# VHH binders against o29008: the designs that were tried, part 49

Target 1, 271 residues: o29008
Amino acid sequence: MDREEIKVAVLRMEGTNCEDETVKAFRSLGVEAEAVHIKQFYSDMIRFEEQRSVFDYQCLVFPGGFSAGDYIRAGAIFSARVKSVLRKDIEEFIKMGYPILGICNGFQVLVELGALPGFDEDKPLAEKPEMALAMNDSSRFECRPTLLKKESEKCIFVKNLKKDVVMFPVAHAEGKVVFPSGKEDEYLERLTSNDQIVFRYVDEKGDYAGYPWNPNGSFYNIAGICNATHTVFGLMPHPERAFFGYQVGRREGYGDGYCIFRSVVDYLEKL
Key: E = the ipSAE of ESMFold2; O = the ipSAE of OpenDDE; V2 = 0.75 times the mean of E and O plus 0.25 times the DockQ between their complexes.

## First folded at step 25 (VHH; framework vhh_3k1k_2)

Design x7 (at its last look DockQ between E and O 0.01; V2 from the best seeds 0.00; counts 0 for: pae O 7.9 > 2, placed apart)
Fold by ESMFold2, look of step 25:
Structure x7 (fold): chain B 271 residues (1-271), chain A 121 residues (1-121)
Amino acid sequence: as target 1 above (271 residues)
Amino acid sequence: QVQLVESGGALVQPGGSLRLSCAASGFTFSYYTMRWYRQAPGKEREWVAGISGDRGRTKYEDSVKGRFTISRDDARNTVYLQMNSLKPEDTAVYYCAKRKWEPSGEYTDYWGQGTQVTVSS
């Protein structure tokens, strides 16, 4: 499709950031992007011209951005609302091949919805969650830069990534990727064989390492995964906070997060 | 317990074809990547081909691309290796393998007994 036809929705509700780095990132690439309150998809109380359909968009983003103090409560409300009012629309959206990005809290939403790990292309939303993002091993809110090794060739969000290792910041208290006890062998095999592990935490040498390089203790150092169609992507680090060079201490240019957003635009232009 | 049984190895002339089979049991076959390896006399075991459990994606070692085809039948818990345009350098014992991931994320492999392929005039 033409770039001028691409429209991105960054989902929000009370407690999220209405002026989101994600909207700015997509707009800087020349596509239409807007923050869309979840109520705009279902409430009769919204003015007609402000009512929206999920299908008005070709990419959905579940953002992060809750404060540490509001994290658990606001994130749980967000997840429950998405399940209640958007589940069927999201399932169809995925089946149509449109990308979905979940950042930090948004990754948690995709997990709760059953969209990730997303093993089954024919049933993209599992009836029950198949993984969790648990409390960090440190029992603390972790706010730090992280180094991430690209592990997937097929994930559409990393197609334009030219570097093996990128830097995105994290800011979370519950970012530890865990799988059901006793199923780690099965899950790791299925994820790796279908190219669904997208990023893993590494140290400055590019080696898989523990704390503080793996800031939350995630299984297999997993920082981000995608579903079986490689079009639904969730990660704990914030690429939107590493898009512009000034966000990562550079005077000009772009940070490593640029490639994530550019890859989406390139994918949609070919779709 | 995991069991892998290879069959189909034979003596064949250069340029000939063979089809190897590996019958698997003791695990949920459709979830796992199955791999073929081979070991020639005096050489280390080398990877030949693999086929993923999900969507049946295949990968091949460069020297066999275009000549060998890996496939699977999940209903029969069997993986195959179709070998065409065989060369004397393909002479080896062929093994199928299933990966076992440890809880740490490290892995080892389960191996079959192997089947002998000999390409000689």
Scores: ipSAE 0.298, ipTM 0.696, lowest interface PAE 3.9, mean pLDDT 88
Fold by OpenDDE, look of step 25:
Structure x7 (fold): chain B 271 residues (1-271), chain A 121 residues (1-121)
Amino acid sequence: as target 1 above (271 residues)
Amino acid sequence: QVQLVESGGALVQPGGSLRLSCAASGFTFSYYTMRWYRQAPGKEREWVAGISGDRGRTKYEDSVKGRFTISRDDARNTVYLQMNSLKPEDTAVYYCAKRKWEPSGEYTDYWGQGTQVTVSS
């Protein structure tokens, strides 16, 4: 597809207010992007010009910053609404190979939707969540830059990322990756064998370390994972806040987050 | 280059029927919502109907509901407007439109040359 034909939807609901950065990032790449309220997908009471369909777009983004911050199971409410009205559409969207990105709270939403870890290619959304993003071990809201090591070669979101370690900021209270009790080894093996681990927290030397380098206490220092088809990606850090150079203290150019969004666009151009 | 070419406009009597066509090129037609607008003499251009690109969802302005039908043929890159029970107040130049969003957050509408519909006894 040509870039001018590519459309990205950044999904929002009541209380969401951090979608603008993601929209701006995609627009800067020459693709269409807009913040879309969930009601626009199903409400008959809105103007025709405001009505939307999942299939109007080639990429969906669940952004961070839901409902005035991270609260207990913040993604659960949004996911429930999405499931009630868009489950089949999203499943088909994934089966079509179109990318979905979840950032911070968006990662939580993808987990609650059953999209991640997404081991079953024939059932993109599990009936029940198969993992969790739990409260940080620190029991604190963590807001800081983090260093992430690229782990996946198959995930479409990191295809253009040449740098081994990138810097993305985190801002969350519930970012701890947790797998079902007693199944940690199984899940790790499945994720590793299918190259679904995308980012892991590291220290300044590029080594895997605990707190504070792992800000939330995630299992195996996991910061982000993708589904089995490598087209659905969730991460706790915020690449959209590290997209432009000025966001990361550079006068010109781009930050490390640029490659995440560029990879999506490049993927869609070739699709 | 986006091109839209309207056709089918004519002089008809009140109560008559007319079918307008809009041939589109220069973009992936099936991905986009197509719209019909009309502009009467001395009046502003107004939205008449729209049809989505995903599953052909349709919507109409109140004054044409039950009389006009918008449809599309993606294989032919064409959108249609079937107009029944025409009234003198339907007299206008009818335009087909495609909307493009720009990185600035603004949008540009692409239009054809329009086709004249005149309803008169």
Scores: ipSAE 0.015, ipTM 0.304, lowest interface PAE 7.9, mean pLDDT 90
ESMFold2 (binder alone), look of step 25: mean pLDDT 82; pTM 0.815

Design x8 (at its last fold request DockQ between E and O 0.80; V2 from the best seeds 0.00; counts 0 for: pae E 2.4 > 2)
Fold by OpenDDE, fold request of step 26:
Structure x8 (fold): chain B 271 residues (1-271), chain A 121 residues (1-121)
Amino acid sequence: as target 1 above (271 residues)
Amino acid sequence: QVQLVESGGALVQPGGSLRLSCAASGFTFRYYTMRWYRQAPGKEREWVAGITGEKGRTKYEDSVKGRFTISRDDARNTVYLQMNSLKPEDTAVYYCAKRKWEPSGEYTDYWGQGTQVTVSS
């Protein structure tokens, strides 16, 4: 479809206020983007002009930074609301091939919705969560730049990423990727075999390393994964905070986060 | 525990065919990539073929492409290696493998006892 016809919804609810950076990123690419409160999708208290449908958009984003911070189980709360009113729509949205992005708390939301790891292509949302983003091993809020190695060649969000290693900042207390006890090997096998690992934490040499390069202690240094169809993507680092050059200390141009958003647009133009 | 039992090895003439089987247990078979390896006398063990779980994507060593076919039956927890147009250089002990991943990114392969394939006139 034409770029000018592409619309992106950055979802919000009560207590969230960090949608602007993501909206700005998409708008800068020449597509329409807006922050949309979840109530606009279902509430009869919303004026007609403000009512929205999931299908008004070609991309959904669950942003990070709920309530200007990473609150414990914030993603679970948001996911519960979404699940109660938008489950079927989101399932259909994914089946249509439209991309969904989850950043930080948004990654948590996608996990709680059962969208990630999303092994079943025929069932976009699992009945219950199949993985977790747990408290960081440090038991601290981690806020720092991170280096991420691109792992996936199939994920649509990194299709135009040519760099091997990118730099995105993290800001979270619960970013540790955890798989069900006793299923770590199985999950890793499934993710790897289907090219669903998108980013892994690395050090300055591009090697997989522990803390602080892996700031949260994630299994296999996983920073982000996508579902089996590679159209739903969740990551703990914040590409929207590394989109513009000025965000990463460059006078001009773009940061490494640019590729995430541009890849979405490119994908949709070809869809 | 993980168990792999290879079978089907035999003595065959050049140009002949064999079908190897590997019965697996102790893990969720359908999710795992299964691999065949072989080790000839005096040589290192080498990868021959692989088939992914769920989607069943296959890959082959160049020397066996067009001659060997790897397949799987998830209902029976079995992986197969159909070997056609066998050559003397295919003589080896053939092993079925399941890979175990470690959080560090390293891995260890589980093997069975292997099955002997001998191609000779």
Scores: ipSAE 0.553, ipTM 0.824, lowest interface PAE 0.8, mean pLDDT 94
Fold by ESMFold2, look of step 25:
Structure x8 (fold): chain B 271 residues (1-271), chain A 121 residues (1-121)
Amino acid sequence: as target 1 above (271 residues)
Amino acid sequence: QVQLVESGGALVQPGGSLRLSCAASGFTFRYYTMRWYRQAPGKEREWVAGITGEKGRTKYEDSVKGRFTISRDDARNTVYLQMNSLKPEDTAVYYCAKRKWEPSGEYTDYWGQGTQVTVSS
């Protein structure tokens, strides 16, 4: 499609940070992007001109950035509301081949929706969550840069990525990737064979390492995964906080996060 | 628990054909990539072909591409290797393999007992 036809929805609810670098990142790439309150997709109690359809957009983003005081309550409400009122629309959106990005809390939403790990292309939303993001092993809020090795060639979000190792910051208390007990071997097989592991935490030498390089203790050092169609992507690190050079200590230009957003635009232009 | 049983190996003339089978049990077969390896006398075991679980995508070692075809029957928990245009260089014990992933990031393979393929005139 033409770039001028691309429209991105960055979903929000009460307690999210409405000043969102994600909207700015997409707009700087020349696509229309807006923050959309979740009620705009389902409530008929708002004015008609404020109502939205999921299908008005070609990319959905579930952002991170809840305030600390509202984190658990807002995140739980957000996940429950998405599942309750948007599940069928999101299922169709995925089947149409449109990308969905979940960052930090947004990754948790995609897990709760059953969209990730998303093994089945024909049933893109599992009936029950098939993984979890648990309390960090440190029992602390981790706010630090992380180094991430690109593990996927098929994930549409990394097609424009030219580096093998990138840096994105993390800021979370519950980011530990866990799979159902006794299913870890099966999950790694399925994820690896279909190129669904997108990023893994590494040290400065590019080697898989424990804390503090794996800041939360995620199984297999997994920092981010995508679904079976490679179009639904969830990660704990924040690429939107490494998009512009000024966010990573440069006076101009881009950080490593640029290529994540550029890859979405490139994908949609070819779709 | 995991069991792999290869069969179908035989003595065959150059240019001939064979079909190898590997019956699998002890795991959810349809989810797993199945691989064939071979080991010729005095050589290291080498990868020959693989077929992924679920989507059934195939990949072949260059020297067998176009001559060998890997396939699977998930209802019978069986993977096959159809070998055509056999050459003396294909003489080896053929093994079916299933990968086991470790939390450490390492993996090991489960192997079958192997089946002998001999291509000789």
Scores: ipSAE 0.526, ipTM 0.822, lowest interface PAE 2.5, mean pLDDT 89
ESMFold2 (binder alone), look of step 25: mean pLDDT 83; pTM 0.827
OpenDDE, look of step 25: ipSAE 0.516; ipTM 0.816
ESMFold2, fold request of step 26: ipSAE 0.443, 0.497, 0.525; ipTM 0.777, 0.808, 0.819
ESMFold2 (binder alone), fold request of step 26: mean pLDDT 84, 84, 83; pTM 0.840, 0.837, 0.837
OpenDDE, fold request of step 26: ipSAE 0.548, 0.546; ipTM 0.824, 0.822

